# Ledger of designs, part 5: VH-VL binders against Riboflavin kinase

Target 1, 134 residues: Riboflavin kinase, of Devosia riboflavina (a0a087m355)
Amino acid sequence: MGIRLSGCVIHGDKRGRKLGFPTANLSIAPGVELPPDGVYSCIVWLPGQTTHHGATASVGNNPTFDDVKERRVEIYIHDFDGTLYGHELNICLLTRLRDMRRFSGLDDLTGQTERDVAQSRAMLAHHALTGLLP

## First folded at step 1 (VH-VL)

Design l2 (framework fv_lacutamab)
Fold by ESMFold2-Fast, scan of step 1:
Structure l2 (fold): chain C 134 residues (1-134), chain A 122 residues (1-122), chain B 107 residues (1-107)
Amino acid sequence: as target 1 above (134 residues)
Amino acid sequence: QIQLVQSGSELKKPGASVKVSCKASGYTFTDYGMQWVRQAPGQGLEWIGWINTYTGEPKYAEDFKGRFVFSLDTSVSTAYLQISSLKAEDTAVYFCAREGYYDSSGHAFDIWGQGTTVTVSS
Amino acid sequence: DIQMTQSPSFLSASVGDRVTITCKASQSISSYVAWYQQKPGQPPKLLIYWASTRESGVPDRFSGSGSGTDYTLTISSLQAEDVAVYYCQQYDSYPLTFGGGTKVEIK
């Protein structure tokens, strides 16, 4: 089982590029149910491709002005180098890895991101072995 | 030690301008956003806005747009709040505070400056 | 704007008492709430973030709870050093907003 979402890639902040894990920020349509905030193992289908890529997703709220909350899913696509701005991505969130947390700085965030990606890869390998990848 | 040190108190007349500084030390300045909060005498806390220290992009609450301007000097790890055309109702303690890191959302303030008192009177 | 309503605005209690401060948001804030302590002449100090997570170095007598629109800060056994004004803050959406504060005094 998994949670399927689609969203348009929008410009995000610069933190991902600074960490060496560039993320795609997805704008999710109003009214679409998101799973609980957290970090997820994920697969993604890129425009024009029928095969999926492994990914690590962060689900949370991005505060906006005017009391409107923009809901975003940030995705680090494993082993991908390219630009996706303005494209629509299809994704499937598979396993919730952890809760949202606070970091003591860039090094702490980077270390946790490395662990998240490693765990995401392991969960995706497990799904492949059990024959349950979509 | 991680700390934010603000400039000293100011006594100004209506119509003057003031520039409050907030100097960071003990951490990488551009890794954390800088928040600004006001506290009028005997009153509670009011969020003014924040500035992204990496990009330099400011965001202001509606009540503080126009006369309030955030700026940075990253070479000395310092953030500034400038208030132009001062009014008596600007009399307050002004605090800077560091935003803690969260995955992609959240703005809890883990380190605060000591505050700068700005008094506007004739 | 999301309004944060704190109650009570003032309380007086004895050392050792359990003290409860409540904060109600005008709309759901999804646990993006922090609690701050401000002692006379000092800047605010972070006590709790993400509704229930205690900041490093904060005594375990302080705890946070709640969800949706209703949040609570509890001091399980009030100490003399806890005399302060306490503020809740939502950081779910801009503008960030604070509660009106609760002044805690010893009897």
Scores: ipSAE 0.017, ipTM 0.620, lowest interface PAE 5.9, mean pLDDT 83

Design l3 (framework fv_lacutamab)
Fold by ESMFold2-Fast, scan of step 1:
Structure l3 (fold): chain C 134 residues (1-134), chain A 121 residues (1-121), chain B 107 residues (1-107)
Amino acid sequence: as target 1 above (134 residues)
Amino acid sequence: QIQLVQSGSELKKPGASVKVSCKASGYTFTNYAMQWVRQAPGQGLEWIGWINTNTGEPKYAEDFKGRFVFSLDTSVSTAYLQISSLKAEDTAVYFCARSRGYSYGLEFDYWGQGTTVTVSS
Amino acid sequence: DIQMTQSPSFLSASVGDRVTITCKASQGISSYVAWYQQKPGQPPKLLIYAASTLQSGVPDRFSGSGSGTDYTLTISSLQAEDVAVYYCQQHYSTPWTFGGGTKVEIK
């Protein structure tokens, strides 16, 4: 069921936070194969929890400037208010929603992010995820 | 009208410091990163680093750590590059340029006119 | 660091000629490539980004193509005002690196 990854939360893209969709960037262990670039519906387990949270993940070959890898996994956790910097997260990527794309500006990025999160929520509502463990 | 206007040329002695300014207009300053690029006489383009104009966090290429310092004055939409302990090898044209940041576009879409810094005895 | 190798370093062509400049990355860069034009005494100007997307206001005689490690800038019909040095740049991974430049002159 899906693609399972784990990683430590590192400094994120501040643009996501400014746009009202705070994201966690995951540092994935060297040698772990990442799925194709794209936006995914996703579930995450917070540290020490067996209950999952819905999320929207972007997997991209986007460069970073805060000592993260050239490919990154960036997670927006639905209905979560908190900080996870330095914590290990377990995630499961479930459905690929779309290809990564460039945006014409801030409004285009914000609008697409809203659509991605809405689609992710809809896809997750159709999965039987009760009892799924990290 | 999007414009980046840099300060005028500088002639300095070895060991001195220089501060180059880059004043932005025609867009929301904090929505774009400011990039810095050097071009030595007769040479190609070399990236120095960037500064996040919203957070103030700088990132430097390895060869430019230590003597090169980025700063901002967001109240006047201006970015600065300061070079300390100048050496003859710092003689170059210094450019600022903007990029959208990496969620959407890292290409340098507008550039300042360049500031010539000459270091000689 | 990702190395960007441009060829040729210099070319001389006639007005109306088709000109191609190539750029090879030392690793795959997923089309995170921009091309810049620098005319004498001027700052660089963005021509192409995302390997093949033409910047607004740039004449359609300029085009970009390529994937993986190999990218090309094409000028379909060279004009006198195109005399410049052209640079590729990768923005896949920091540090951002530029190619060594291609100087284009008219015969």
Scores: ipSAE 0.006, ipTM 0.543, lowest interface PAE 11.4, mean pLDDT 82

Design l4 (framework fv_lacutamab)
Fold by ESMFold2-Fast, scan of step 1:
Structure l4 (fold): chain C 134 residues (1-134), chain A 121 residues (1-121), chain B 107 residues (1-107)
Amino acid sequence: as target 1 above (134 residues)
Amino acid sequence: QIQLVQSGSELKKPGASVKVSCKASGYTFTSYSMQWVRQAPGQGLEWIGWINTETGNPKYAEDFKGRFVFSLDTSVSTAYLQISSLKAEDTAVYFCARGLTFGEVYYMDVWGQGTTVTVSS
Amino acid sequence: DIQMTQSPSFLSASVGDRVTITCKASQSVSSYVAWYQQKPGQPPKLLIYWASTRESGVPDRFSGSGSGTDYTLTISSLQAEDVAVYYCQQYNDYPYTFGGGTKVEIK
């Protein structure tokens, strides 16, 4: 079910932390095809765990070096408070919630992030997720 | 009110250095990137680069690597552009501008008033 | 680098006229295009981002359209205060690049 990805957590986006939605940036192996850009409801397995956690993921192509785009997956893990830098995460993207969009400012970004997380939580509550493994 | 206020005009001789400041107010400084754009007299806009205000990591367009250096003083919400070994072709108005970012640099929504740097012998 | 070719470079029109400015990217920029207005003696001002989204506070006579490599800024009814140079910019790939600008003057 869904789209399975794994990746090592690189430095997260500190903006998300200030908004109350700290994110983990995943370094995805070169050549792995990502789904279309967008925001997804998601589940995540932390290192060494078989129990999943709810999450909200954004998938986009971000420029980094010269003209080459770096493919990026950012994940906000619901109700998680901890450090994951350098750890491998397994994830499953379940439902595409919306297209990526630009924001007019911090309040617009915060409001949309709140709506995305609320919708992700609602979608996950209606999925049959019991017994899924990494 | 969100604004970016830049330092005053500079008149320099070739070989000197200049440091332009850009002070932000009305928003959380580290929640947005700071970009720099140059405009030579009678010419169009040219992107120099950006700096991540949270990490301090800069990214420069190739033509501006070496003599151009971005820096920050987060305690006073100020970004700086330093140009060393000034040449006549550095004569321009230098703008700072706020970039919307959530992991990547975006379009520029708020601009400083510009700092004129004139390099003449 | 992605080249942004803007046309025309100069435009003279009357108050009330419909004005169109075009911008062509050397490769697809996936709607990551912004338009800026620079009035004499002022810094640039954001008008449009994401090809067609109008920035808050910008009059509705300004609109943007386009996709892929071809983008257009339209002023539906030119006003005297619209005298300015207009620039397109792609922010899809580094380095970010601007069009050469279009100077709009009143006849």
Scores: ipSAE 0.007, ipTM 0.551, lowest interface PAE 9.1, mean pLDDT 81

Design l5 (framework fv_lacutamab)
Fold by ESMFold2-Fast, scan of step 1:
Structure l5 (fold): chain C 134 residues (1-134), chain A 123 residues (1-123), chain B 107 residues (1-107)
Amino acid sequence: as target 1 above (134 residues)
Amino acid sequence: QIQLVQSGSELKKPGASVKVSCKASGYTFTTYAMQWVRQAPGQGLEWIGWINTYTGNPKYAEDFKGRFVFSLDTSVSTAYLQISSLKAEDTAVYFCARVWDSKTGYTYWFDPWGQGTTVTVSS
Amino acid sequence: DIQMTQSPSFLSASVGDRVTITCKASQDIGSYVAWYQQKPGQPPKLLIYYASTRESGVPDRFSGSGSGTDYTLTISSLQAEDVAVYYCQQYYSYPRTFGGGTKVEIK
């Protein structure tokens, strides 16, 4: 099935809500192999819990830490109104939606984000119908 | 409030060394990189480099390799810039600034900046 | 290294004037450019990031535009408080580089 990872949610403030899609930034332990850079449909859950939430993840290098190939996973949890800062989060990356790309401006970025989330939701619904979603 | 507070001004002779501090508060220190920027009197901004506060790994612009060294003390949320073998041309205001940018996500932070530390090198 | 060429180096304009500052990158930087305002005795203040996104709390008269290699910062109606030096910065690749700055003064 998918690629299972865990990490600590490391972003402590909400300055990152710039585009209306607040994301959780995950610190992944050194030595854990990440899948290819891209945008993924995924599910997330807290350790020890059985409830899973749909999400859209961006996997790739954080440019601020490009000297080390700093491994960042940024997650937009669908229909989630809460905070996970400072908590461990389990994720399962299910379907790679697209490669990373550059954008021509804010409208281009926002439009692509909306398409990514819509596609992620569709893939998760498909997985649920076919019995592949946990 | 999120803020960066830098150490006070320094007056040094050529050949001496100086260590500038930048103390962070109001956020988790290791979640953002710290960058350093220099501004000589009446001149523009020059990017010196940055340090990954989680790993401790620094990156320097080519002109600043050798005499300029970044370090951290994560127990007190402080970043340091040390300059060895000071020259007159090192006279400048040195700024630290918190930074996070991501091509793979949708979040960007380029603040706060420290107030600056003036380093004057004269004989 | 990506070079950021900023122009003009200096401009003097009247209150209410529209002023435009340009920044040219030596290669395509995919909108990864930020604009800063620096007033005398102060650290730089972020105005715009990702070419055109205005930082929270920044007045509407400031706007950014551009793509590829060519970017502009516009002040639609210059105010006395806008006297400052303005800098562009690319954050597309290492090392990060700044433009040479534009000093804006009131006549």
Scores: ipSAE 0.006, ipTM 0.562, lowest interface PAE 9.9, mean pLDDT 80

Design l6 (framework fv_lacutamab)
Fold by ESMFold2-Fast, scan of step 1:
Structure l6 (fold): chain C 134 residues (1-134), chain A 120 residues (1-120), chain B 107 residues (1-107)
Amino acid sequence: as target 1 above (134 residues)
Amino acid sequence: QIQLVQSGSELKKPGASVKVSCKASGYTFTDYAMQWVRQAPGQGLEWIGWINTNTGNPKYAEDFKGRFVFSLDTSVSTAYLQISSLKAEDTAVYFCAKDTLYEYGPMDYWGQGTTVTVSS
Amino acid sequence: DIQMTQSPSFLSASVGDRVTITCKASQSISTYVAWYQQKPGQPPKLLIYWASTRESGVPDRFSGSGSGTDYTLTISSLQAEDVAVYYCQQSYSTPLTFGGGTKVEIK
């Protein structure tokens, strides 16, 4: 089920953090094939945990602070309010919600992020996810 | 260009309250969290907590929960730290500092500090 | 909470000397360490973040290094204006925690 990835949380593009939707930017191993660019509903396992958390993921070409141009995976973990820098995360991408989109401003970005998270939550509620392990 | 300006020194009696202000300029106030740090006389730096300037949601270190309250007035780009029921051990310089990111990054710009002295 | 143990607490050196300050975290913090300089009567100033990245405007004599639990701030050639207290800080997890500080003076 879905696409399983793992990676270490790094500093990266901070786009989502300004809106109260802080994201974890994942360093994915070289050579790992990523799915098409887009926004995905997903689940994530925090370090050492066997229970998963709902999340919303974006996959796309985002510059890092060092302007390294490569495809990035950024995760907004639902109802999670900590920091994860340097931690390894296991994730499973489940449903592609939409294509990547350009935004006309902060309000447009905020509104779309809210819709993405709501749709992600709804999709996750329709899946039987009990007992899945990292 | 980027500047944080704090309110002036305060001398208070035990049991009083104090409200320290921190006015930001030179950047979009709501793009970065505001962090608060304390330094007691002759001692090191101690993290109090942070407030998300977009949502208003605060987070406090455990030792500062209860009497310490963060608030915002985004219309004037100002953050506040209020301390109630002041105790002698609250005597310190209180700094506000701009987060580089909402995720409690390093503090790239600091206010000049507000000295709060609590004595009988 | 992550404890940051900084050493030495005090050092006295001559202009031109290489100065090394160390910081040990109680657990791995994956290079999420910053270093601050504080001069008397002033707020702290960010010098280094992400263990080794110099903040804009910071002289190249300041450098940071380290990984895992062990981090170092080096001043390659101490200048008179470098007299200050230096603090390390982890931003890996909340609460953010600082080292106890190192007071650097010219002998």
Scores: ipSAE 0.006, ipTM 0.537, lowest interface PAE 12.2, mean pLDDT 82

Design l7 (framework fv_lacutamab)
Fold by ESMFold2-Fast, scan of step 1:
Structure l7 (fold): chain C 134 residues (1-134), chain A 123 residues (1-123), chain B 107 residues (1-107)
Amino acid sequence: as target 1 above (134 residues)
Amino acid sequence: QIQLVQSGSELKKPGASVKVSCKASGYTFTSYGMQWVRQAPGQGLEWIGWINTDTGNPKYAEDFKGRFVFSLDTSVSTAYLQISSLKAEDTAVYFCARYPSIYDYEGSYFDYWGQGTTVTVSS
Amino acid sequence: DIQMTQSPSFLSASVGDRVTITCKASQDINSYVAWYQQKPGQPPKLLIYWASTRESGVPDRFSGSGSGTDYTLTISSLQAEDVAVYYCQQYYRTPYTFGGGTKVEIK
């Protein structure tokens, strides 16, 4: 699948914070149809760039302060360090890797994130993405 | 309380190696990264790099790649900086500092610092 | 690399004076600036982050302001205990870079 989305990076709730797996929470315009909940291999275009970067995206319920669920798109950009708050990102969701699941704590979340990122990297390595633009 | 305690001062000859430790307490060690900063005598602060305390993956500033190596012993909540093939210009105070976990590409400041370890390299 | 230019390098002021230290980034850093205080023989201590947010326990005489490329640390009424070197730091992009420092002394 190839599903294109764009959105402004906003502050998240910072649950499960880990150095090395920062995520960008995207503010998606009202009325935009999101794909099924899940974890996706993804490519992302940073602001002003035509070259894409590999990424791992989650689409699903957003945990809130009061544990009220909202749908959100979160992206971990592979091998990127920097700040993206307030910037617009263009993304393309390519392959659905798994269903969303609940985590028992930080270690469970981090371990699954490592597995998701490894799987995303493997899937992206087998794609021919030359000439794909934002 | 949150505390970072570093190992004592070291006096080394050129060509030797040194290993500086930074022991954390008062928080979950693997939930926050560790950064390293150098301060040469009479000079300002210089960022060396960070290490992810959960995965062990390091990132180094370009000037510090090669001879500088970060490592961890999570069983005792301790981070290490090893410098091999010491040179006179490595003489400095080395600080560890806590890097708040970044969830949203927010960037990070240094909220807690170790007391510093003086490394003196002279013949 | 983003260059942080801090001024002045040195200042001497009287107790009760208003002290201003400036920091200029070589590019827009979107308020990702922290300020640290370092006393002789001690590690740096966080004072301000996100350009203007005061760290818990830091006296209210310390304040930060600015945006874009230009940032300021202000001590509204200098105290004897404020004798130290002050550093700005950008954390907008790696490598994280520090200003050259400002040594503050009492006359």
Scores: ipSAE 0.011, ipTM 0.533, lowest interface PAE 9.4, mean pLDDT 81

Design l8 (framework fv_lacutamab)
Fold by ESMFold2-Fast, scan of step 1:
Structure l8 (fold): chain C 134 residues (1-134), chain A 121 residues (1-121), chain B 107 residues (1-107)
Amino acid sequence: as target 1 above (134 residues)
Amino acid sequence: QIQLVQSGSELKKPGASVKVSCKASGYTFTRYAMQWVRQAPGQGLEWIGWINTNTGDPKYAEDFKGRFVFSLDTSVSTAYLQISSLKAEDTAVYFCATEHYSGSYQAFDIWGQGTTVTVSS
Amino acid sequence: DIQMTQSPSFLSASVGDRVTITCKASQSIYSYVAWYQQKPGQPPKLLIYWASTRESGVPDRFSGSGSGTDYTLTISSLQAEDVAVYYCQQYDTWPLTFGGGTKVEIK
């Protein structure tokens, strides 16, 4: 169906929590092919669960030291509040919503994040995703 | 190459107006916001504000509201800072800058060379 | 407004020395801290962002660390070309604010 990834939640920034959209930063195994940079509607399976949660995923550039490059995957899990550090998540990226872009400040970032989450919710809300397993 | 090239230095009298330009090249102008930073002689860096290059919507720090106005000419990939009713205290180097591409609000990785504005009677 | 208190304002060290510059935010800024190097007559140059991520092309002697309200920039082995003023900047909350700067000189 979509693009399936798994990864361990690692220490990341806390910007999303401050804005009301806390994110989990996923460490994806080396060699796993990632989709193009962008914002995606997504579903996620929490540890030990067979039911999925709606999510909004960001796949983007994350320049590392010198010439070593890593692209990061950040997930905002809809209607979830809790600690996931050190746990492995399974996700499925479903629909690419838009290209990654720079933001001109906090209001621009917040407004776009709100639109992204709303669009992701809309893409997921009226589709039969029941029965998908991790 | 991503570059920001600013207009040349200006010498103005108090009460005059000045318009500083910042021309972008090497990237899609409307994808990245333009930031403006001031540095008075011998002083540190001070954020003036930003303009969304796609929408034209500006945001100003409180100390710079009123006399400072951002504008754009997207046909030539240029941002402008206009300062009206110049005061001696406006004497500074004015920089334009843009954020690192990451899809999130980031630090300023590309800077113009700066435009010196001197206001003296 | 978030206040960024940078220290020291001035330091003088020898080539090869390890130097550290600190930056304290008046509230948690969640690692949204950048460090810049500015040489006379030049615009600032980005060295570090997200507290510890080194910008491409920046020598590995420069490193950033910290979390919450307390951040540091370290130059592990000072070189003659590192003479400059260094600034921290928070980009967590508007208005964006810079530290007061640290002037680094060679003895």
Scores: ipSAE 0.005, ipTM 0.538, lowest interface PAE 13.1, mean pLDDT 81

Design l9 (framework fv_lacutamab)
Fold by ESMFold2-Fast, scan of step 1:
Structure l9 (fold): chain C 134 residues (1-134), chain A 123 residues (1-123), chain B 107 residues (1-107)
Amino acid sequence: as target 1 above (134 residues)
Amino acid sequence: QIQLVQSGSELKKPGASVKVSCKASGYTFTEYAMQWVRQAPGQGLEWIGWINTNTGKPKYAEDFKGRFVFSLDTSVSTAYLQISSLKAEDTAVYFCARLYSGYDRDYYGMDVWGQGTTVTVSS
Amino acid sequence: DIQMTQSPSFLSASVGDRVTITCKASQDVSSYVAWYQQKPGQPPKLLIYWASTRESGVPDRFSGSGSGTDYTLTISSLQAEDVAVYYCQQYYEYPFTFGGGTKVEIK
């Protein structure tokens, strides 16, 4: 598959930080076609760099947008320690892992996030082995 | 220290307008939606709506559409609530509060509140 | 709109008593329920979110429970400083709605 997007990192996820999975919110230009809502394994890289990082992305509805749900792209970059706020980021969504779901509490969210990241890592290892990684 | 500081009390006549401010400090303003809640004297809490601080897009409860308008000045980390054509029944304390907004309908709850702004509408 | 029906509207109890406040949603809100404490002249303070998760800094005597349409806030051993009005809130669907409040006083 391989859906390519780019955007500016605009802010982090308070909940992700608390769960040990700090996320970056990606601001995407108006009119850009987004993939279906869901959780994706993906890779990210800064413009002009050849180093790619594995990541797990969530594409979904934000109910704050006047009954037309604003769609967010939130990214947890694997094994990355740093600040990307205000930077442009390239992303390639590779495999859709699951549909969006509602959570009954922090334990449910934490457990699912751990599973998402583990599955994302496994899919990325597979892509690297088969030569499908960009 | 994380805080929301609101403007001072207002005394207005029916038909006037009022603009209440809510200045954020101690956190990244655009990471949290700003919500507005009203409390009439001796009454409970009423949710007015929220504004996405990154996009500027507001969402209002039906009862508050029309006369109530949210706005932002992100350069000074401030949210505003403007009420036009004031009526006696608008007399209340108006609170701003921050809310984490995220994916999968994951809401956190309103963890930081302003101190409230009393708006009194009387002849 | 989802209606949140809170009971009782008023209770008076002694220090050390176990007090229970209930909140009933007009439809399933999937544990998207918060509880707030409001003391006179102050803004509300978040106590509980996601029905049962205690906010940081909130004393252990406060607990939340429930699922579906029925939710409960419990104060296991009431203290004098707990005199306040307590509100539940659903944040499952817009508009977010609050319960009518429960005023807690010491006898």
Scores: ipSAE 0.014, ipTM 0.550, lowest interface PAE 7.9, mean pLDDT 80

Design r1 (framework fv_roledumab)
Fold by ESMFold2-Fast, scan of step 1:
Structure r1 (fold): chain C 134 residues (1-134), chain A 122 residues (1-122), chain B 107 residues (1-107)
Amino acid sequence: as target 1 above (134 residues)
Amino acid sequence: QVQLVESGGGVVQPGRSLRLSCTASGFTFSSYGMHWVRQAPAKGLEWVATISYDGSNKQYADSVKGRFTFSRDNSQDTLYLQLNSLRPEDTAVYYCARDQYYDSSGYLFDYWGQGTMVTVSS
Amino acid sequence: AIRMTQSPSSFSASTGDRVTITCRASQGISSYVAWYQQKSGKAPKFLIYAASTLQSGVPSRFSGSGSGTDFTLTINSLQSEDFATYYCQQYYSYPRTFGQGTRVEIT
C-alpha cells in the first residue's frame, strides 16, 4: 500500500517556488531506502496534527561530483500555506504517478507540475473513497 | 551579502502620491517573493504588501487596498511601491524585505532594508 | 485574524541577566512562530522560526520555545547589543500578524 517516510525539512533548490508550487525538501535519515525515482501521490502529517493533508512528492537520486547519489524528496503540500523549515514531517507515498523526466523549458515544467498535482488530487480522492488511506 | 536599499520617501500633504523603490543585490532576486512592511512612529510592525517572484500574484493589507500598488522589475533587481491618496495615518518608515526560501508562506522576513521615511502632514 | 499578544510590553534589565519574553496567540498555531529583533533606528533582524529554530548567524544565547498558544523567547546572558524591541509573528494563517513588541531597556 503505502511507503512511509519521515524527515526534517531543509532548504533546497527553490525551483518549486518559481512554478507557483513551493515545496518542502526532506532530509531522510542515512540507511533508509527510498522508493524508485518518480512523482508520487502522497499524504503528509503536519507538526502537531493527527489529520493528514494531500500532497505531491518528487523522489530523485542524482549523482554528485563524487558519484554519491544525492537523496532528494520534495513535497508540495496541497492547500497549505506555511513555512516548515526545521520541522519533521511524516509522509506516506501512495501511488507512483510517473517517471522523472527532462523538460525543454520552464513552460513545459510548469504544465507538467500542474498535471501532476491534478492527478495526485484525483488519486487521493479515490483512495479516500476506497478506504486505502490510513 | 544580501543587501536591500529603499528610496523615494519624503514629506507630502494628504491626498498626494509617492513612489518608493527598493534595489536588491547579493542574491538571485527573481527567485524570491518580496514584501513591504511599515512602522508608524512609536508603533509596531505592520505588513503592507507581498509580491510573488514573477510579479503575477500580489496581496495587500486591507488598510492600503485600492491606494497602494506593488510592482517589480526582475531585469533591474528593483521593487516599486506606488502610494496614492496618502493619509496622515500612512506616516511610517517603509521597509523592503525578502521572503524566506521557497517553502515560506510569503511572510517570514529574512532580510530587511534600512527603510525610507514617509511623512504625511498638513 | 490571529491576534498576537506579547508580555510584558517593556522591562528593564542589566547585562548578564537571563530574560524571557512571552507571546500568546488568540488560537492554536502549533509551532508556527517567528521572532525578530529591532534596535533603535534600525531595521528588524530575523532571529528564530518554527518557534525554536535559530536563523544562521544568530548567537546561541538566544532560544525559543513553546507550542499551541504560548511561546517564549529567552536570552541566557544579556549583552549590551541585545537591548532592543522584540516581536513575535505567526505564520499559521492569513493574514500574517505581529505582536505589539517588547522593549528590553537598560536599567
Scores: ipSAE 0.006, ipTM 0.508, lowest interface PAE 12.0, mean pLDDT 80

